# VHH binders against Probable endonuclease 4 (nfo), part 27

Target 1, 285 residues: Probable endonuclease 4 (nfo), of Persephonella marina (c0qri1)
Amino acid sequence: MVKIGAHVSSSKSLDLVFDRGREIGADTIQFFLSSPRSWHWKERSDEEKELFIQKRRETGISPVIAHSSYLFNLASSDPVLRKKSINGVIRELKLCEELKIDYYVIHAGKSKGLKESEAVKNIIDSVKEIFSKVKLKHTFFLYETLAGQKGEIGKTTDELAQLMEPFKKENTGVCVDTCHIYSAGYKINDEEGFYSYRSELSKKIGLENVKVIHCNDSKTPFNSKRDRHEHIGEGSIGYKGFEFFLNDEYFRRLPFILETPKTADWDIKNMERLRRLIRTAPVAQ
Key: E = the ipSAE of ESMFold2; O = the ipSAE of OpenDDE; V2 = 0.75 times the mean of E and O plus 0.25 times the DockQ between their complexes.

## First folded at step 15 (VHH; framework vhh_7zox_3)

Design n04 (at its last look DockQ between E and O 0.94; V2 from the best seeds 0.58)
Fold by OpenDDE, look of step 15:
Structure n04 (fold): chain B 285 residues (1-285), chain A 124 residues (1-124)
Amino acid sequence: as target 1 above (285 residues)
Amino acid sequence: DVQLVESGGGLVQPGGSLRLSCVASGFTFSDHWMGWVRQAPGKGLEWVSDISSGGSTGYADSVKGRFAISRDNAKNTLYLQMNRLKPEDTAVYYCAKEPYYNPETGYLEYFDYAGQGTQVTVSS
């Protein structure tokens, strides 16, 4: 069964993410562990953690995904910022492991004036330090594909391959965002482009290392290098782009997470739209 | 323990004004984003406004030009001046610690703590 869900608020208490997931009929959910724009860390009580685990069992929502803070930049040339980012990721991953969150999704970073090679090196060094201090047994550390905005690292499969190469023995992988890769120049909204990208992922990253699909349409045209999400079918990607993923023999096994605008009941509507695109038999390459 | 105590709500006619206050305790107020969120009858929690530690402000489109958020770090107090109030502003208003509103999704995706709220009613 294809699992469809959405990013939900983790406001007030982490356990409530399951209530909010249930309200929209989600099979899977994503949320922030703490404020995504604050360096301050919120310690969670044992009671809250226990309730989180309990509600997960009760609702059956799975997998569970955490999204990293937007403040973190593992590529930063500023040693203070990079260190803070590393420490922030460590804290978040420790909590993920404790709560048995399945996937942790992160934007690797931005070069901000550095050469790409230097930024990549910084990210690798940062992740090495992270894994020296936190051992992932359950949680997977996932690099998210990026749209290609200025300085972003992770906008190409080559970049992601470089980032992943030193960590083959670690729980690492990739989260594919449909809007981001479309904006980055991968033409996933037609059959040839989709299979081209699939093949590229297979060759450079390994399909088995793709663990999550962020399912977002795009407000901007193809190859815009912009990160602007749109409702499913309302953007420039269109239904076909999502149909290819949902019916692919491999990708259909993954969780699909909506990060689309949240007005009215659009989460429910978008989930329904995605579910309508699912065929009974998968499509082989 | 973190505490947020709102006050200043009440009943006003359309076009009227109110000033909300929130007194914070249990954390270093000056180091955190603070904000206001509201919940109207039958609706979900809605982001209204927030202010950074440095004083940078944001407003929902529905309140821009009418509401003004401010803070007094010395008093650990957050304020919301609400002018030209409309019936659609009727809601319970909550003071929130570290709110995050995603402008792309239009969704209040996170807040650390929220107070008990103060009722604002705008009616003829």
Scores: ipSAE 0.204, ipTM 0.653, lowest interface PAE 1.7, mean pLDDT 94
Fold by ESMFold2, look of step 15:
Structure n04 (fold): chain B 285 residues (1-285), chain A 124 residues (1-124)
Amino acid sequence: as target 1 above (285 residues)
Amino acid sequence: DVQLVESGGGLVQPGGSLRLSCVASGFTFSDHWMGWVRQAPGKGLEWVSDISSGGSTGYADSVKGRFAISRDNAKNTLYLQMNRLKPEDTAVYYCAKEPYYNPETGYLEYFDYAGQGTQVTVSS
């Protein structure tokens, strides 16, 4: 069965993510561990952590995914910002391990005036420092594919392959965002484009290293280098692109996470739209 | 021990005004984003407005031009001036520490703490 879910609020208490996921009928969930626009780290009590673990078991919602703060920039040439970012990732990964969160998704970094090759080197150096201080036994550290806005690193499979190469022995991988790769120049909404991208992923990074799909349509056209999510079927990608992912022998086994606009009951509507695209197995004789 | 205490709610006719206050304690108020969220009867939490540590403000479309958020860091107090009130503004209004409203999703994706709230009722 294909696991479909959404990003949910982690307001007040982390354990509430399971209540919020259940409310919308999600199979899988994603959330922030702390404010994504603040350097403030909210310490969590033992009671909150215990309740989180209890509710995960009770609801059966799985996989469970955390998204990093947007403030982190592992590529930064500013040593204060980079050190704060490294320490922030370390704190978030340690909590992920404590709560046995399955995946930690991060935007690798932004060049901010650096050449992309230098930004990639800085990210690798930052991640080496992170892994020198955190051993991932359960959680996978996932680079998210990005649209390429403002020098974002991770818009191409070549960039992701470079980022991953030194960490083949670590729990690392990739989260593919459908809106981001479409905006970055991968034409995933036609058959040739989808299979070309799939082949490129397999060749450059290994298909098995893709662990999460962010399932978002796009408000902007193909190759726009813009990151604007849209409801499933209402954007430039359209239903066909999602159908390819949902019915692929490998990708269908991964969690599909919606990060679409959440007005009204749109999470419920978008999940239903995705579920209708899944080809059903034959009825058993 | 974080505390957020809201006040200033009440009953007002359509077109009227109210000013909400939130007195904060237990943290360094001036270091944090603060905001207002509201909950109408039978509805979920809705982001209303926020203000950065440096004074930059944001507003939900439904309240732009009618509401004004402000803060007084010397008094550890957050304010919401509410003008031209409509029946649709009827809700419990909560002061929130470190709210994160994602304008792309339209969703209040995070906050640290919220107070007990103050009731605002707009009715003839």
Scores: ipSAE 0.716, ipTM 0.873, lowest interface PAE 1.3, mean pLDDT 92
ESMFold2 (binder alone), look of step 15: mean pLDDT 85; pTM 0.855

Design n05 (from m01 with F111M; at its last look DockQ between E and O 0.61; V2 from the best seeds 0.00; counts 0 for: pae O 8.6 > 2)
Fold by OpenDDE, look of step 15:
Structure n05 (fold): chain B 285 residues (1-285), chain A 124 residues (1-124)
Amino acid sequence: as target 1 above (285 residues)
Amino acid sequence: DVQLVESGGGLVQPGGSLRLSCVASGFTFSDHWMGWVRQAPGKGLEWVSDISSGGSTGYADSVKGRFAISRDNAKNTLYLQMNRLKPEDTAVYYCAKEPYYNPATGYLEYMDYAGQGTQVTVSS
């Protein structure tokens, strides 16, 4: 069965993410471990952690995904920001391991004036430092595909391949965001474009290293280089773009996470829309 | 313990005004983003407005030009001036610590803590 879920709030207590997931009928969930725009780290009580583990068992929601703070920039030329980012990631990953969170999704960073090669190097160095201090046994560290906004690293499969190369022995992988790759210039909303991208992933990244699909439509046109999510079928990608992923022999095995606007019952609606696109048998290539 | 206590809600006619207040305690108020979220009957939680430690503000499109958020760090108090109120503004309004509205996703993704809320009813 294809697992479909959504990003849910982790407000007040982390264990509540399962209640919120259950409320919308999610098979899988994603959430922030802390405020994504605050450097403040919230320590979690033992009681909260136990409730988290308990509720996970009770609900059966799986896999469980954490999304990194948006403040982190592992590419930063500012040593203070870079160090803070590294330390932030370390804290988050440690909590992920403690809670046995399956996947940790991160935006690798932005060059912000640096040459791309320098930015890539900084990211790699940052991740090396991170893995020197955190041993991932359960959690996978996932680079998220990015939309291609100015300075973003991870907007192409080549960039991601470079980032992953030094860490083949580590629990690393990729989270594919449909809005982002579409905005970055991968034409996934038609069959040829989808299979082209799939082939590219297979060749450069390895499909087995793709662990999560962020399932978002796009408010902006193809190749806009903007990151603006839209409800499924309401954007410029359209239903076909998602249908290809949902019915692919490999991708259908992955969790699909909605990061679409949360108004009224749209999470439920979007999940239903995605479920309608699932066929009994996978698409043959 | 973190506490957020809202006040200022009530019944008002369309076109009327209300001023909400939130008194914070249990944390360093001045160091955190603060905001207002609301929940209308039968609807989900909606981001309304937020303000940074330094005074940068954001507003939902539905309230832009009508609502004004402010803070008094010396008093650990958050304010929401609501003008030209509409029936669709009817909701329980919550004071929130570290709310995060993601413009890319278009929804409130995170909130550290919220108060018990104050009811705002706009009706003729």
Scores: ipSAE 0.010, ipTM 0.299, lowest interface PAE 8.6, mean pLDDT 93
Fold by ESMFold2, look of step 15:
Structure n05 (fold): chain B 285 residues (1-285), chain A 124 residues (1-124)
Amino acid sequence: as target 1 above (285 residues)
Amino acid sequence: DVQLVESGGGLVQPGGSLRLSCVASGFTFSDHWMGWVRQAPGKGLEWVSDISSGGSTGYADSVKGRFAISRDNAKNTLYLQMNRLKPEDTAVYYCAKEPYYNPATGYLEYMDYAGQGTQVTVSS
């Protein structure tokens, strides 16, 4: 029942993400629509788009998630970078809508010397412009929780609530990354800490607005403000943090996406580790 | 239409050298990251090396210190100098447009295009 998958390569053609997801036994997948480090956009043919839709149907892999380019900064005070970022997001969202991609995950932005309140305002203004050019009928635009590396916006529940407030009528929501929130100071591998975070999410954002879990352990300690993913159970979070999410009444209904190191078939191993943490219902007497 | 044409592969003894080249057409070569990926028999695509539009290079740990990537933007040509070759380097080598290797995951997460490839065989 619990949908577990991984970020897979979108090399060559987009439809191959379904083949790659099937090869590792993924229930759900995430991928890049274009190079995450290049401003150049690859136009996709109608034939490729049709094949993508066909393979989604045939494999039944769902939900399907796109991750934004890392070059985008919707908070930027540099008008050239901000305009390129807005245009890049518009292009990616339009393709998401054509392909019926369920979720588009983005790092909201980095302040880069701005006050955080200014950065939040810039992101909101950028997203207003994006939504003036793109109507989301199927795809949800998701802000990802971030670790709190210098200048990152989206490290706290309060920041995410602010970013979402103007867009309550739009298809928006949140992606929670377990490594990021742990590094940002949410002690999710402790029972008290997990339920405190869950309560904060519920009160400030609404649990129904959390749509995706990025399921990553952490190479760095609690509250490090560093983003370094690790294999499930081999980092500072450990199995217990993932067990809380996988067995929670709400979170267990969401797609869990691994973004962990991938050598030596580790996606297969990490998915199996996660599946072992899902508790079997007690036998009824 | 993008075309990438590799050449320079062949049979070589362990410890030998080869120089691969890739002639590119159908796009502005100097604006793009370029790279080499390889596929050994029965294995998936492995990132080998890349080079930015400005000449910055990256290498897989397995080839670092033995391989050298370079580009000649005037000739739209990408090169891979391969020294101290080992049997483990046996693979089809592909020229890649806009590869993205994520060092945090160790994974080739994206690539626009690959050529037809050139076979490199390292054997006694």
Scores: ipSAE 0.687, ipTM 0.872, lowest interface PAE 1.6, mean pLDDT 93
ESMFold2 (binder alone), look of step 15: mean pLDDT 85; pTM 0.849

Design n06 (at its last look DockQ between E and O 0.44; V2 from the best seeds 0.00; counts 0 for: pae E 4.6 > 2, unsure alone 64.99 < 65)
Fold by ESMFold2, look of step 15:
Structure n06 (fold): chain B 285 residues (1-285), chain A 124 residues (1-124)
Amino acid sequence: as target 1 above (285 residues)
Amino acid sequence: DVQLVESGGGLVQPGGSLRLSCVASGFTFSDHWMGWVRQAPGKGLEWVSDISSGGSTGYADSVKGRFAISRDNAKNTLYLQMNRLKPEDTAVYYCAKEPYYDSETGYTEYYDYAGQGTQVTVSS
């Protein structure tokens, strides 16, 4: 069974992510643990945490994925912002471990005027500090591939390999976003381009370290270095790029998460479009 | 303790108007983005509109030109004027503190809300 789902709202109470996932027919879900534009950390009650665990069991929705706040920048040369970011990630990872969330996805950082090599070093130092204060027993910490907008770290497999190298003994990996890699210059919507990218992933970071697919079409052309998600089949990637991932011997085992625009019932429509691209699913047992 | 109390919903004919209000307490209202989200039966949450602490506004495409958000910081009150209402606008409307939706990237949505919402029904 290929696991297809979407980013859902975590508003009001965390347990509602399961109700919202069930409402759209999702096999797997992603959500924020805190507001992406507020530094305020909302402590969750034991009752809310228990209800989350109960609804996970009742719905059977899995894997469960958290996305980091967008305020965090682990590369920052501003010591106040960097410390706040480190502390924010620590709090989010601790909650992930309490709730047995499978994957925590983060944008590694932006250079913001730093040389890229210095930004990479800062991210590594930040993650070392994070792991000195949080032991991941269940949750995997995943760097997300990025489109290469101004200062983004994580646009190439070389950059991701550098970020991961010091943490080979930790629960780390990558999340591949189809829109981001297409915009970063990986032509995944033709056969040669897809298999070239797959080979590069295998060689430089290890294919087994890819844990989540963010499944988004693109409003902008190949290699645009722009991050603009579009509904499946309505962007410049088109159905073929998703078909390659959904039917690949390795990637088909991973959760596919939609982060497309959230108007009306588009999550339902986009999941249906993805499911139609699956050529054969084995009988699950 | 954050409280958001919505009012002003009701039954209205297509083409009609309603004005929603939200009285806020338990935080410094003027320092925060505020907004409206809605949920139709069997649907997910849909961002409707927001307004920054400085008065800058945003609207979902489905309501742009028909709805107008405003705030009165002296009264800790958020408003939504809804004109030319359609059956598709039928939903529970929630007042939200620090709503987030980014239509450019397609990333969805965090809402910090504490009220029960107010029902808007648009029916002949």
Scores: ipSAE 0.124, ipTM 0.553, lowest interface PAE 4.6, mean pLDDT 89
Fold by OpenDDE, look of step 15:
Structure n06 (fold): chain B 285 residues (1-285), chain A 124 residues (1-124)
Amino acid sequence: as target 1 above (285 residues)
Amino acid sequence: DVQLVESGGGLVQPGGSLRLSCVASGFTFSDHWMGWVRQAPGKGLEWVSDISSGGSTGYADSVKGRFAISRDNAKNTLYLQMNRLKPEDTAVYYCAKEPYYDSETGYTEYYDYAGQGTQVTVSS
């Protein structure tokens, strides 16, 4: 069965993410561990952690995904910011491991004036330091595909391949965001473009290393290099782009997470729209 | 224990004004982003406005030019001056510690604490 869910609020207590997931009928969920606009780290109580584990068991929601803070930039040329980012990721990963969160999704970083090669090097060095201090046994560290905004690293499969190369023995992988790759110039909303991208992922990254699909339509046109999510079918990608992923023999095994606008009951509506696109039999390559 | 207590809500006619207050306790108020979020009947949580520790402010497009957020760190109090109120402003307004608004998706949440809310009703 294809697992479909959404990003949900972690307001008040982390365990409530399962209640909120249940309310919308989610099979899987994503949330922030802390405010993505604050460097403040909130320690979680043992009681909260136990409730988290308990509610996960009770609800059966799986997998569970944490999204990294947006403040982190592992590519930063500012040593203070870079160190803070590294330490922030370490704290988040430790909590993920403790709670047995399955996937940790991160935007690798932005060059902010650096050469791309320098930014990539900084990211790799940052991740090396992170893994020297955190041993991931359960959680996978996932680079998210990016839209191609100014300075973003991870907007191409080549960049992601470079980032992953030094960490083949670590729990690492990729989260594919449909809006981002579409904006970055991968034409996934037609059959040829979808299979071209699939082939490219297979060749450069390995399909087995793709662990999560962020399922978002795009407010902006193809190859816009913008990051603006839209409701499923309401954007420029359209239903076909999502149908290809949902019915692919490999991708259909992955969790699909909505990061679409949070208004009214659109999470429920978007999940319903995605579910209608699922066929009984997968499409083979 | 963290506590946020809102006040100032009520019934007002379109074009009217209200001033909300939120008194915070149980944490270092001056060190955190504070903000207002609201929830109308049948709708999700909507970001209204926030203010940084340093006084930087943000507003939703729907309230920009009509609402003004401010804070008094000495009094641990957050304010929201609401002018030219509209029926669509009708909602429960919550004072929130470290609210978050994602401009990419419109996603709104708070990560630590929010008050019980104060009802604002705009009706002729």
Scores: ipSAE 0.023, ipTM 0.475, lowest interface PAE 4.2, mean pLDDT 93
ESMFold2 (binder alone), look of step 15: mean pLDDT 79; pTM 0.804

## First folded at step 17 (VHH; framework vhh_7zox_3)

Design p01 (from n01 with Y113H; at its last look DockQ between E and O 0.55; V2 from the best seeds 0.00; counts 0 for: pae O 4.3 > 2)
Fold by ESMFold2, look of step 17:
Structure p01 (fold): chain B 285 residues (1-285), chain A 124 residues (1-124)
Amino acid sequence: as target 1 above (285 residues)
Amino acid sequence: DVQLVESGGGLVQPGGSLRLSCVASGFTFSDHWMGWVRQAPGKGLEWVSDISSGGSTGYADSVKGRFAISRDNAKNTLYLQMNRLKPEDTAVYYCAKEPYYNPEYGYLEYFDHAGQGTQVTVSS
């Protein structure tokens, strides 16, 4: 079956993400390991870590995905911010490995006055330092596709290919966010646009390196360069774009994670909408 | 060990006031965002208010203008002044370390720790 889930709260104790995922009927989940607006790291007890592992097994929720803090900028020319970001990613990845979290999703960085080529070089240097201090045996480090808001690195397949090039022998890959790529100029809600993007991914990245789909509609129009998520079918992408991904021979094998607004029971409704678009037998993961 | 001990709850009539306190220990209180979250019977946790280490405040729309959060870093204490209380404010109120309400999601996505809570009941 196609694995569909959502970003859930990691408040209080990490093991509760599995309870929260089960409450909404999620097959797969994503969450933060630390506060997305604070640099302080929360120490996790052995009891919490043991409960996390136990609940993962008991619920069968898989894959399990962590999202990086919003504060990190691996491209930063500010050496204090960049060092804090590198150290933050190292701490999060070490916890991911300990908990056997499958995917770690990160926004690669923002140039903030740098030329894009310099920002890319800084990100690569940062990731080299990270991998010198963390050996990924289970977890994949995933660059997320971005909408192209001012200075974002990762808006095109060319940029992602550059970021991945030095790390082909490492556990790395890509998370594709449907809202972000639509806003970045990939017209995924029509057949020609979807297959053109798929072909571009295959050629420049390799489809096998796409590991997670962030499944979000868009409040803003095509090519807006804006990152504003919307409920499935309520935005500018519409159902067709999601139908293409959900029924594609390769992409249907990946986890689909909703990052839509959380009022009422919208996670349940959005997952139901996605499941109704599936026309082929799902591939077991 | 992080410890957060709430107090000041109780039974109050609609329109009344209560002042909640939270005494913190086991961490450098002044370095952290602090806040209040609440849970009404049968409902999930709801973000009420938070305050940064530098004193900047935020409030849920449902309490804005009626509640006031403050902190005394010298006493490691967080406060919530609750005025013009309504039956809808009935809940267990928890002091939370490092809460994060994401305005794009409209949801409490994270906190590190919360206390055992203090009951606030607002009835006719």
Scores: ipSAE 0.611, ipTM 0.852, lowest interface PAE 2.0, mean pLDDT 92
Fold by OpenDDE, look of step 17:
Structure p01 (fold): chain B 285 residues (1-285), chain A 124 residues (1-124)
Amino acid sequence: as target 1 above (285 residues)
Amino acid sequence: DVQLVESGGGLVQPGGSLRLSCVASGFTFSDHWMGWVRQAPGKGLEWVSDISSGGSTGYADSVKGRFAISRDNAKNTLYLQMNRLKPEDTAVYYCAKEPYYNPEYGYLEYFDHAGQGTQVTVSS
């Protein structure tokens, strides 16, 4: 069965993410572990953690995904920022392991004036340091595909392949964001473009390393290099683009997470729209 | 336990002004983003404004140029000066700890708002 869910607020208490997931009928959920705009780390009580685990069991929501803070830049040439980012990721990953969160999704970083090669190197070095201090047994560390905004690393499969190469023995993988890859120049909204990208992923990354699909339409046109999410079917990608993923033999096995604008009951509506696109039989490759 | 106590709401005519206050306790106020959210009748929570620990501010488009957020860390107090009020500003206003609004995705998160809010009514 295809798992469809959404990013939900972790406001007040982490355990509430399951209540909020249930409220919208989500099969899977994503949330922030702490404020994505603050360097302040919120320590969670034992009671909160226990309640988190309990509610997870009760609701059956799975998998559970954490999204990294937006403040982190593992590529930063600023040693202070880079170190803060590394430490931030370490704290978040430790909490993920403790709570047995399945996936941790991160934007690798931005070059901000560095050469691409230097930025990639910095990210790799940062991740090495992270894994020297955190042993992932349950949680997978996932690089998210990026839209290609200025300086972003992870906007191409080649970049992701480079980032992943040193860590093949670690719990690492990729989160594919449909809006991001579309904006980056992958034409997933037509059949040829979708299978081209699928083939590219298979060749360069390995499909088995794709663990999560962020399912977002795009407010901006193809290859815009912008990151602007839109409701399913309301953007420039359209229903067909999502239908390809939802009915693909492999991708349909993955969690689909909506990061669409949170207004009114759009999460419910978007999930319903996605569910209507699911066929009884998958498309075999 | 985190506590946020809002005050300063009331009934005003269009074009009027109000100043909201929020007194925080149970955490290190100066270390956190603080903000205001509001809920109008029949609507969901709406992000209004926030301010960083360092004093950086953000505003919803609907209130830009009319509202001003500020904080007094020594008093653990958050303020919202509301000028040129409109009927559309009618709502219960809540103080929030570590709010986040991403305009790209429309995410609104507030990691704490333990208060009951303060009613703001703008009517002729």
Scores: ipSAE 0.022, ipTM 0.463, lowest interface PAE 4.3, mean pLDDT 92
ESMFold2 (binder alone), look of step 17: mean pLDDT 85; pTM 0.861

